VHH binders against Dermatopontin (DPT). Designs and how they scored, part 14

Target 1, 183 residues: Dermatopontin (DPT), of Sus scrofa (Pig) (p45846)
Amino acid sequence: QYGDYGYPYQQYHDYSDDGWVNLNRQGFSYQCPHGQVVVAVRSIFNKKEGSDRQWNYACMPTPQSLGEPSECWWEEINRAGMEWYQTCSNNGLVAGFQSRYFESVLDREWQFYCCRYSKRCPYSCWMTTEYPGHYGEEMDMISYNYDYYMRGATTTFSAVERDRQWKFIMCRMTDYDCEFANV
Key: E = the ipSAE of ESMFold2; O = the ipSAE of OpenDDE; V2 = 0.75 times the mean of E and O plus 0.25 times the DockQ between their complexes.

## First folded at step 6 (VHH; framework vhh_7xy4_2)

Design j1 (from c16 with T101E T106K F110Y; at its last look DockQ between E and O 0.04; V2 from the best seeds 0.00; counts 0 for: pae E 8.6 > 2, framework grips, SAP .764 > .668, placed apart)
Fold by ESMFold2, look of step 6:
Structure j1 (fold): chain B 183 residues (1-183), chain A 123 residues (1-123)
Amino acid sequence: as target 1 above (183 residues)
Amino acid sequence: QLQLVESGGGLVQPGGSLRLSCAASGFTFSSYAMAWVRQPHGKGLEYIATISGSGGSTYYSDSVKGRFTISRDNAKNTLYLQMNSLKPEDTAMYYCAKRIEIFGVKIEYYDYKGQGTQVTVSS
């Protein structure tokens, strides 16, 4: 259970933060600054605004041991109206999201922005609990384990609630050249 | 950009002392709590001491309490660890770390960026 955050730790919110990436029904494209990866996802559900969500993300620099990203790209699209599972190809780490809303289906399509760190491989992967914990609730996923990186996500959909729950795929990355050992 | 540079490690006999330093740059040093963490060879990280941004509050793990003292000089942007009564079990790579803040929420998690400084305690 990764969700042991908050009990032994100091935690508070900056109530003046208006950092939503999108308005309801608005498409958006969010990229972390160069050399940073997504470490937090926040979202609020607006049933009366098209059963849609506003999103925000936080990024942190990767550790020096991971080096600089060698390339970054937008991953294959995950179509609206479908439940899906996606990780960044080529051992990439999630460094952004983009999405478009479709009124006809009250749902969004999604893409990850992925960045590769050469000679580093994911391992010890696990999947978070559902975010939000219940459909329609605020989502506030923050990685408290700094040794894990987001690799992707899977979603499930409720036709009754017209909302998605997300599980994020989190992995460690090797501190050794995993590609060199195979040549 | 953000840099943390550790120094002061070395080889010392049991019962000896060392003082580690961490030079910080690229952020407002006095605004952030800092920590020392260590990693023995082949083992996980251990958070051993923390200090508030002002220097007014400190915390120590049971493994070092009474032997180690964390301090900071905000005028010099420098964090210190005075290590006394060293034991072979204190042998590790030592890193300094900065407390992080996400969505305006200060998280009791510390980011380390330096190469570390090796401390070896042996006869």
Scores: ipSAE 0.012, ipTM 0.314, lowest interface PAE 8.6, mean pLDDT 82
Fold by OpenDDE, look of step 6:
Order: sequence, then C-alpha cells, then structure tokens
Structure j1 (fold): chain B 183 residues (1-183), chain A 123 residues (1-123)
Amino acid sequence: as target 1 above (183 residues)
Amino acid sequence: QLQLVESGGGLVQPGGSLRLSCAASGFTFSSYAMAWVRQPHGKGLEYIATISGSGGSTYYSDSVKGRFTISRDNAKNTLYLQMNSLKPEDTAMYYCAKRIEIFGVKIEYYDYKGQGTQVTVSS
C-alpha cells in the first residue's frame, strides 16, 4: 500500500510561472510536512537579480516501514562563498532547506532540516550528477527511485559565475534499527 | 499530446468540502496510476494521494488521510479528489499527476499544460 506513492514533479518545465519558495535576494525557510522528505529540487538562476536563484521543492511521504519521524532539527549553517559537504547527522533525512542571501558575495548560506526515523540506517549511498549541469542554468533534480532518500549534498561555488553546482547524496534506508548512530 | 486539466477549486470556509476533477487525455488513462499534488503559495509541492490504474488501491499522506478521497472514472478519463473537513492549511494550488516509468523506475509528474486549480480555505 505504501509502495504506491510517487514523487510529485513537473516533467516539462516552464519556469516563468512556477511557484517558488523565495524571491531573489530573499531568505527562505522551507519544511516538508510532517512525515515527508524532500524528493525533488528545482531552481532558476537570475543574473540581473543579484546572481541569485529561486528555489522550489517537492516532498513525499516516507513509507510506513520507516515509521514516524522520531526527531527533527536544523543542521549547522553552511556559509556563503564556501564549498561544503554535509549530510544529516544521526542518519537523518533531508526534510527541508533554509537559506539566506548575502549581497557581499552574491551567494547564499544554507541549512538542512533533517528528520530521523528511529534508528534506521542509510546504505547504498551515491551522489547525483551536478545540478545545474552548467552555471547559470536551470536545475531540476528528482529522486526517481522510491527507495532512495536525500541524506545531504555537496556544492561548489564559482566566484566567476557567482553560482553554485550541487550534488545530492542519496541513500537507501534500512527497514530495521541498526546499532550505528550515524553512518 | 498528454493533457491534464484540473477543475473544481474555489473558496470555501473551514470545515467545508470541495470536489476536484482532472480531465486526462493523450494517454491510456486506465493504464496509469494517478496522483494529486498541491503547492501552497511560497512553499514546495506536496504529494497527497495516489490511486492505481484500476482504482483498486489508494494511498494518502498523513496530512489528508481520513479527510480526502481519491477516485477515478476510467470510462470518463477523469480523476477526482473529494476533500472534506477542509482546513486553512489545505490552501494551495492543486495538480493532478500521472505516473510514469523512466528506465523501469516509477515517478509521478504533472504536465505543465495543466494550470492546476486553486483551493482557498478561509473564514
């Protein structure tokens, strides 16, 4: 029953009229509804508006096998202008994003909102390709496999292009509690 | 050629009900699971319900479980969402989504041709 869910997304995009969680140069705080995790990320770049991006996300309910989230929290801030690699601590899954724009560097700082599901553990993790494929381009990342969840991301900032590329860390989760607090 | 056209949205008071419809065309409707998703203003998309091709299986997010009912009429190529006990938190643009398979992996998407239908729950 719980296997018949999907990732909501627009296959063919017209970004001009899409809803976004933010306006350019503005901060935002996005959280999935309770019991849901982020399964898709889309973004459009605007050079004229401070070399900034508008963002949108899609959430999906987690399967019953994971149970209810036992704890949710905001991770540490990742500073603007810096490259970073981060996964949710305590084997958490990404359930939201928070960001603030910094005019001085034409970049954003970021925080993950993470939710832990009992003592479930990640495994078979992999990193996606770069999003966007090229600086300045629109990005559209979808977790196509229902069994994979976003654990975190790595990102690089180009001081020349004033834009970021992202790779998302995707993992499967055990259907049992493991002994490892953080894998 | 695929088209999804949502309708039935509107303004309703808390506790009220609405019934959304989605007219589908351009594909064999009964062969595909369908879903409803919604996007509150300034927020991301939320998956809320899915129904199998035959209509024999349904799944609901916790946020709407017990209040919303997804159904379909394959003879009419139409997807429905009965929304009862509506809350302000249900205010959003609602879209119907078609399940697809990419390299054997199932995902759900909505066609940008579908403009969605706005549901506003307010006193």
Scores: ipSAE 0.020, ipTM 0.278, lowest interface PAE 6.3, mean pLDDT 85
ESMFold2 (binder alone), look of step 6: mean pLDDT 81; pTM 0.815

Design j2 (from c16 with F103Y F110Y; at its last look DockQ between E and O 0.03; V2 from the best seeds 0.00; counts 0 for: pae E 17.0 > 2, SAP .731 > .668, placed apart)
Fold by ESMFold2, look of step 6:
Structure j2 (fold): chain B 183 residues (1-183), chain A 123 residues (1-123)
Amino acid sequence: as target 1 above (183 residues)
Amino acid sequence: QLQLVESGGGLVQPGGSLRLSCAASGFTFSSYAMAWVRQPHGKGLEYIATISGSGGSTYYSDSVKGRFTISRDNAKNTLYLQMNSLKPEDTAMYYCAKRITIYGVTIEYYDYKGQGTQVTVSS
């Protein structure tokens, strides 16, 4: 079941700390504070606790030039047991994650919390390398170029290892309103 | 006491290769994510590559992706950066850094307390 739902939170984080958003097997709902977007994703794997992961996220305010988010929503669910690819609809930026664990498949379903910023459009998009690099390893994805924003992710999984590798989709955003939706 | 010692820099022609090393002591090396950062003369810092404590997750900036490879040897407490296809714009002081958390903020900060090693790429 989900933990601390509905509260965007600021993480006090060190590997020696208790800053994970979930316990193993626990559902969770994480939202960045209003006007902030996800800039880091961290995770640790525990095979003996249901082949599951604990997650941690960091957020940063968007630049003033993007203005305030005009709409925020939870995207459609990505089912447990499936490989998938999803970006936020309507040119949204990822501002949170929601997940539920299923013991029957030793896997999680996922949703993004997405926020749209005026009529800004993504451009110069690219996809990160795999996180983790090998199944079962720690994951530590940090956006070091604050010009790029997370738009979504794709995952693959190993039925043998019962773990997922992630690639995150990172884009720049225009500083002008665009006439085209979902660029 | 934390100590990070970078080495392996030098003068190289464009298209050449170098391998940087960072010897770490004073902390449990395998428990911490590490990074390489660089600072061109008179410019700000650029974080170029990171690696998780286990070595299983890596990230590269667009400016070096496909040319540089970060790695670590946890048995030797050593972080590495293999730099191939070097360009003049790679000229900078290179530092290794250990992850730290600044209490009360939403993002972590990497500490680059090493003295650095100079890389100069020119014909």
Scores: ipSAE 0.000, ipTM 0.121, lowest interface PAE 17.0, mean pLDDT 80
Fold by OpenDDE, look of step 6:
Structure j2 (fold): chain B 183 residues (1-183), chain A 123 residues (1-123)
Amino acid sequence: as target 1 above (183 residues)
Amino acid sequence: QLQLVESGGGLVQPGGSLRLSCAASGFTFSSYAMAWVRQPHGKGLEYIATISGSGGSTYYSDSVKGRFTISRDNAKNTLYLQMNSLKPEDTAMYYCAKRITIYGVTIEYYDYKGQGTQVTVSS
């Protein structure tokens, strides 16, 4: 029941201080390499720089049992200043992030890049704990279990702290096609 | 304020039985489907059973079907898992979990689980 990808644990992106995909107050667009999905999210908060965060991501190849991604797309934009819940449509997996900073609200809008793998279906989905644990703190979410994939996230914005907490939606995926395109 | 507290775990021999309980508080228990999940040491979480809010519908993973029974007492805010014919491969930390519906998506999501209760099946 538990998959063995044959992939050793490895971060494909550097989490060093110079590995951030963005500077504060700047937008960014990050995509995993083809056939890879996001498995780690790191972020650091800077109150002086517009109460903004720098972000870094790590990707891992999906197991051969999922095959090649059949389609990838950008989801709808999640607007700054608002709470939102979102999963990739069509049973897709998160394979990237796009974001733009808004000075007016000291927050960011977000957009998922999603990849679908044939007609694989999610199951046994969990929300992670809050990241960061407290507003203003660094966050480091790593999926150590390769059987779980990021399907989406929920997030809340504090107007007081001008920061967000995240919960990531992590799911297992079937190793066979199901009849439902979007469960 | 939401709490799930599992109990009833222990050491049993193969073929033995255990009954797990989960005391729920901090939410309207009967309004939510509940699930049992387990995590063997060094492995990921495994869904094993779910029950609807009313208790009228139950679902089981193939690995436990026919051996485990999920039930609930909404008056007591308690979830149960009767485990019969236990096998060594059933050894794991067992958690009860609260289901959650994500807007626009109706799949098996969980937003909270308890601290768990350890089940060890060994001769």
Scores: ipSAE 0.006, ipTM 0.232, lowest interface PAE 10.6, mean pLDDT 85
ESMFold2 (binder alone), look of step 6: mean pLDDT 82; pTM 0.830

Design j3 (from c16 with Y109W F110T; at its last look DockQ between E and O 0.02; V2 from the best seeds 0.00; counts 0 for: pae E 15.6 > 2, placed apart)
Fold by ESMFold2, look of step 6:
Structure j3 (fold): chain B 183 residues (1-183), chain A 123 residues (1-123)
Amino acid sequence: as target 1 above (183 residues)
Amino acid sequence: QLQLVESGGGLVQPGGSLRLSCAASGFTFSSYAMAWVRQPHGKGLEYIATISGSGGSTYYSDSVKGRFTISRDNAKNTLYLQMNSLKPEDTAMYYCAKRITIFGVTIEWTDYKGQGTQVTVSS
């Protein structure tokens, strides 16, 4: 049968019906507008469409006290077919997602778009509950608490259900200049 | 016409309970995450709780976690907030909301806010 059916990242279009950033099996690259970070992650699962998901993201400007991002980058790839744990390096905050689909494993690889806010460090971190709560369900993670920022995620993978549960890593950021590396 | 109608507010003693309701019409209720927000007199809006469209996921602000419970009945197009162990600082106008946008210290409404329902906690 065919291999990777996903679109190449550089060919991503920004249109999606009903707010989804991708169709099933399509690759995508989503970046928040400049100075914004991801505050919501929504997803639906379709078993018959390659055991894949469509994604929807929302962004919010960071508070004035964090200033402008000093640098932004795509973090290293988390390969399809594996469980993983990753936070943005260099105390970065998650400001986007990039993903390709692989038919051969019915799964996706993932990258975070990360932005550093100079001289601020994460602290008081916690992990969300599982999203989705059960494999195959709608995922709807919303961070309405403007004191917490997404730093990354961890996933568990079910070979039987061919789906992932996510936990998002959420941290406060210091309101003072910080000399510690908190990774 | 899209409508959200809050009810169930009133006067209550500290430590008491109230249950707020929000009747929704004019949109497919089960397709949207819903939230409760509040506005104390003379202050900005505060996030309280959210619930996913299916009702399977809920989230609470630190100020109400453990005391308030958000729920929904998609067959009746109704959102609920069970408020237990009420404190004087819970005194506010309470609103239900559909898809809110969060900016720094302010919350901007994206879809709809009704007249609200007043909750007053005092001895």
Scores: ipSAE 0.000, ipTM 0.151, lowest interface PAE 15.6, mean pLDDT 79
Fold by OpenDDE, look of step 6:
Structure j3 (fold): chain B 183 residues (1-183), chain A 123 residues (1-123)
Amino acid sequence: as target 1 above (183 residues)
Amino acid sequence: QLQLVESGGGLVQPGGSLRLSCAASGFTFSSYAMAWVRQPHGKGLEYIATISGSGGSTYYSDSVKGRFTISRDNAKNTLYLQMNSLKPEDTAMYYCAKRITIFGVTIEWTDYKGQGTQVTVSS
């Protein structure tokens, strides 16, 4: 399904080169502007450049019903070469990514930047399909529903292909403070 | 052994009403928020309503707001969905879902649902 957002996607680059936030084999730290969350993830694979990927992100403002972010933080690091599953703690939303490339395993470690919005609670969560569809392919994940937010991701690493597939965890958020915000 | 059993579905004419029930077992019902989701044939899951553990807070999707009412009876471990002013677009398999905690974060995960109950709105 395709939705029309009240705010346009905004693309930001920390170490921009050719429209990407990173160069191959280099780390990056990407954060959405204040009050914005990640709504799109793009990536291209380069086998010759260490079987690494360049990444690009798009952010959009959260609706007024969520209010201003009350706090933001970096989550724990997810190690290179390993599969991992993680959501933002404290009902936070993904508002950025940090990554470092490791030559020894031809993979990256990852870290979420998360923002909490008062005591809003996630609901109606689901996982996207795999991105990319196949190892080595370009990926383009876009949330077309304004009401869904990225809460986290799960990813698998292929030791053979030296690439990762991702599934993103998408949730709706209440427009009220719920009693489960800190559970 | 968590169990969710939906019931109350059926065939109804446009403008009609149905009341769905979800019998929950295998967990402390009152401690968890519950939700109703639906899946039209050939389409993905759609969230439609949620209610807090105590029943004090509710949330509705725009598609059902004003027509559907979610409620619960914690003494009976039962979740309800009163559906009024039904439309053909409401035709779907309806599921109740349990809120869960993952990595210290409470979420409503659609994987934790029952077998569903079919609602068909047709003239």
Scores: ipSAE 0.021, ipTM 0.246, lowest interface PAE 7.7, mean pLDDT 85
ESMFold2 (binder alone), look of step 6: mean pLDDT 80; pTM 0.809

Design j4 (from c16 with K98R I100Y F110Y; at its last look DockQ between E and O 0.12; V2 from the best seeds 0.00; counts 0 for: pae E 6.9 > 2, SAP .709 > .668, placed apart)
Fold by ESMFold2, look of step 6:
Structure j4 (fold): chain B 183 residues (1-183), chain A 123 residues (1-123)
Amino acid sequence: as target 1 above (183 residues)
Amino acid sequence: QLQLVESGGGLVQPGGSLRLSCAASGFTFSSYAMAWVRQPHGKGLEYIATISGSGGSTYYSDSVKGRFTISRDNAKNTLYLQMNSLKPEDTAMYYCARRYTIFGVTIEYYDYKGQGTQVTVSS
């Protein structure tokens, strides 16, 4: 049904398909395929389209040592217009995002899709630098070391810029069963 | 379908040498950086050597630097690991892997799909 561009193959194809999960002002619900977790977050800001962002996510399978997810759920909502901090409960890893846009505040509410890996526990946690580095810029967070998994995020909302900066919480996970700190 | 087939493992004495091979198919081999990774029994994976798509750049972990040499033959779609001065701690299952790319950028994740090849160093 969708044909080739009507001319010879060339590197131009990479610049014509950006893979965004939403249009501006559009709500979305994104889940990684089963057994995969979010490893990259990309976003562009569009001031003229409601001071909103389009999002793109990449997923990777968890390594064999982590096993299969035993339970997945949507975490509690983080309301639009507020600064918030959230990690997946029950030692879950982020495997998706859900969001709605509100024109009244030019901002979004957010939920994580979280997956638990049996009795595995996070350790050696750290927080990324801010993404984007400056309000309105493209956001391009990639987990370059596949020994770390996204556990959640903290974000600040700027009422004057009508944009958010994010820091993602990244942890290693044990390769053995452990005692859970959050039950 | 990406396919990686490791060979060349075996039993050697300390101080000995082995040469591992990895036959690759199902992708444009010369376009991807490749790696050797190893897993001792009951332990996590260790990334021990990487090589660029062209073969012009290599990296080695401290545990093998000076003893192991990674190389590739892009005409034969084959990756190699020359292992010299082998030690008992080199005992592991060895896998070859292709570097993964996200959003057109390289990340520190390698796809390994093969069965691996066992290297055992004992006296």
Scores: ipSAE 0.014, ipTM 0.333, lowest interface PAE 6.9, mean pLDDT 82
Fold by OpenDDE, look of step 6:
Structure j4 (fold): chain B 183 residues (1-183), chain A 123 residues (1-123)
Amino acid sequence: as target 1 above (183 residues)
Amino acid sequence: QLQLVESGGGLVQPGGSLRLSCAASGFTFSSYAMAWVRQPHGKGLEYIATISGSGGSTYYSDSVKGRFTISRDNAKNTLYLQMNSLKPEDTAMYYCARRYTIFGVTIEYYDYKGQGTQVTVSS
């Protein structure tokens, strides 16, 4: 069965060659393989390259208890320069990211790629701490608890630092179908 | 089609030995670090040993160091755990687990484990 974890520990990560999904100022579209969801987000900031970030993602297969994804879709665009809060519609889980850079505001717009797993419902949701901890820093968010899935995120944009901080919305999912289409 | 099948568990007396095996299929076995983890009844999952893809590096939890040996035969797609000097505290369901690499780093993350084999150490 998929989706098990040991005790989390901190390890040094080399950001120099991390297989980034994008170059600075470049748009990207990242999707997890079928039946997988995003469990980790990594990013480094480059002030000289338009105050932009390179991004990398890691995906993990969902456990058998969730079954196969029944539907996947792209959510609405979150515009550059704006703060936003968004979760996947229809109780979906985040299975990808799409982004485009805007030079005029030195920021990116974002879309979630979401996958729904039957009529499973989220519960016991919480938001992570801020990533990065400080503007301009690299970020490394890893969900070490496979029982929790990324449902969405909140983010703030600093017009001064021209950078964003993120909080990811993590939820458990029922092992049964519920009657609520979008909790 | 990925599959891990553990075997070799059983009932043994304290001080006894067991050898667990894990048959892997559905993926390139040698490309992945593998681990043994265990779960005592009513308790959480506990890491006990890991071995690199090539078999050149092994790691153990303090609780099993000197007593357990993890090994692998990549030609046979099989992972092993030799357990010596078994203690009642070693009683648990033992799982073979494939280590998951995140951003090129292997951490205590497992993307797949088998159904497990029960090990019971009792007098």
Scores: ipSAE 0.036, ipTM 0.415, lowest interface PAE 3.2, mean pLDDT 87
ESMFold2 (binder alone), look of step 6: mean pLDDT 82; pTM 0.832

Design j5 (from c16 with V105T I107F F110S; at its last look DockQ between E and O 0.05; V2 from the best seeds 0.00; counts 0 for: pae E 15.8 > 2, placed apart)
Fold by ESMFold2, look of step 6:
Structure j5 (fold): chain B 183 residues (1-183), chain A 123 residues (1-123)
Amino acid sequence: as target 1 above (183 residues)
Amino acid sequence: QLQLVESGGGLVQPGGSLRLSCAASGFTFSSYAMAWVRQPHGKGLEYIATISGSGGSTYYSDSVKGRFTISRDNAKNTLYLQMNSLKPEDTAMYYCAKRITIFGTTFEYSDYKGQGTQVTVSS
């Protein structure tokens, strides 16, 4: 539907100087180390480089009370050019991101890397403010509370600005065994 | 070469004000969150304020909230800290830092920081 094959996934080896996981137009696949989840999302926008963004993520170990993740997977793809809302299935927590850029639509498709912590359930969920606050601006979302975990995101796409605003879904996890697969 | 150069420190009386500057070079300044941290004599580093790359979002530690203001001028590649109502407890070496991670009151990750500027609040 996009008219070309898009940019392949690849790992850009010098992004550590700037902290970016990708160059503009570059596909990427980022996973937190085992037992860690995403706690910060940073991004800059470059209109002149395909109306695309470079991304940077930070991870933290989950607390001992959550235990080890029992299963991790890539969620279903969210297509470029569309607004969408997605959370990790099966009470999973976001532990990574995967994305490809498509020149034909000047936008990206997205997947979450999700990890399940069995016997723990999300509750008291909250949606962040929009990131960035205005299209084209820097995004700098940081979770300052250790008891909230990213469950997913919703995005809005502007065909005029060729950019996305994001809101992240943040939830607490129970400190006791939960009998239900989803809260 | 990445450089952060702090300035504007000095001796000030309690209740006074001081403005610190941090000149940045060697990286795309507007692309990075910046922070001020301080080190009281004989103690570890303390986070005090963070500002997003655009300047649109700020965060302050409880010890300085309402008294200090972080700001930046992306055209001049300069970070600022306006310190009002200074207390003797604010006496410390002050550093600016690139892209630090803040978790509660602890300073968990190594980020680049400058050489610092001394602030002394004393009668």
Scores: ipSAE 0.000, ipTM 0.148, lowest interface PAE 15.8, mean pLDDT 80
Fold by OpenDDE, look of step 6:
Structure j5 (fold): chain B 183 residues (1-183), chain A 123 residues (1-123)
Amino acid sequence: as target 1 above (183 residues)
Amino acid sequence: QLQLVESGGGLVQPGGSLRLSCAASGFTFSSYAMAWVRQPHGKGLEYIATISGSGGSTYYSDSVKGRFTISRDNAKNTLYLQMNSLKPEDTAMYYCAKRITIFGTTFEYSDYKGQGTQVTVSS
């Protein structure tokens, strides 16, 4: 079975030959396949196209120890032009992104798609470095430790550069159910 | 200064077994997930197994699931691939990889790999 890869995901190719999930200035909605979570984020910036970014994501299956996702949902919208910090509620893991571009502020609003795995709880959480390293640069965030899962992100917006930097919140998950509903 | 050195390949008959090793240096081995990839002659690269930094999680492609086992010894900075029930279709150059870039049409070739070790399964 040549052509199979360790991750049963399908690359998203709706808007570019590079597999971007969006064109500049357009909204998008990306969801991982069932039982998968986001493990990589790529983006390129285009100043001429409204100071906007194209995005691409990669997913991978969660380990069997977490079981099947119990439920999935969309979190609250984070408004364009604003800085925000957000993690999936109910100890959920990030399993998708939704975004819409706003010409008035040359920025995007964002929304997490989250999946909960029974009553597993996060621990040993940390925040990544900034992506991109500098405004206007290409970003490529890949989780190199598959014991960690994306729980959320924080982002800052530069009104001058009309771009965002991101930090992703990465956590381990217990292999047992805990009593904390939302750690 | 990152180095990955694969070994353990060879010629085996169908149904046979091999154990590959990958000696890693130049980085904090235990901090990174590692993967085995293979490339049959004249064909593209295939990711077949991955293991988390701690070794607590493993993932396999359908093509090798149930037959191959990925493991690591962080104290020795070594990655392993136990290959059982080998098939002719498993013939390929095998590489260990530190970085897994999963973009493009399917995936991108890892920037970090060794010279590889050849596995040939033939009667």
Scores: ipSAE 0.032, ipTM 0.292, lowest interface PAE 5.0, mean pLDDT 85
ESMFold2 (binder alone), look of step 6: mean pLDDT 85; pTM 0.871

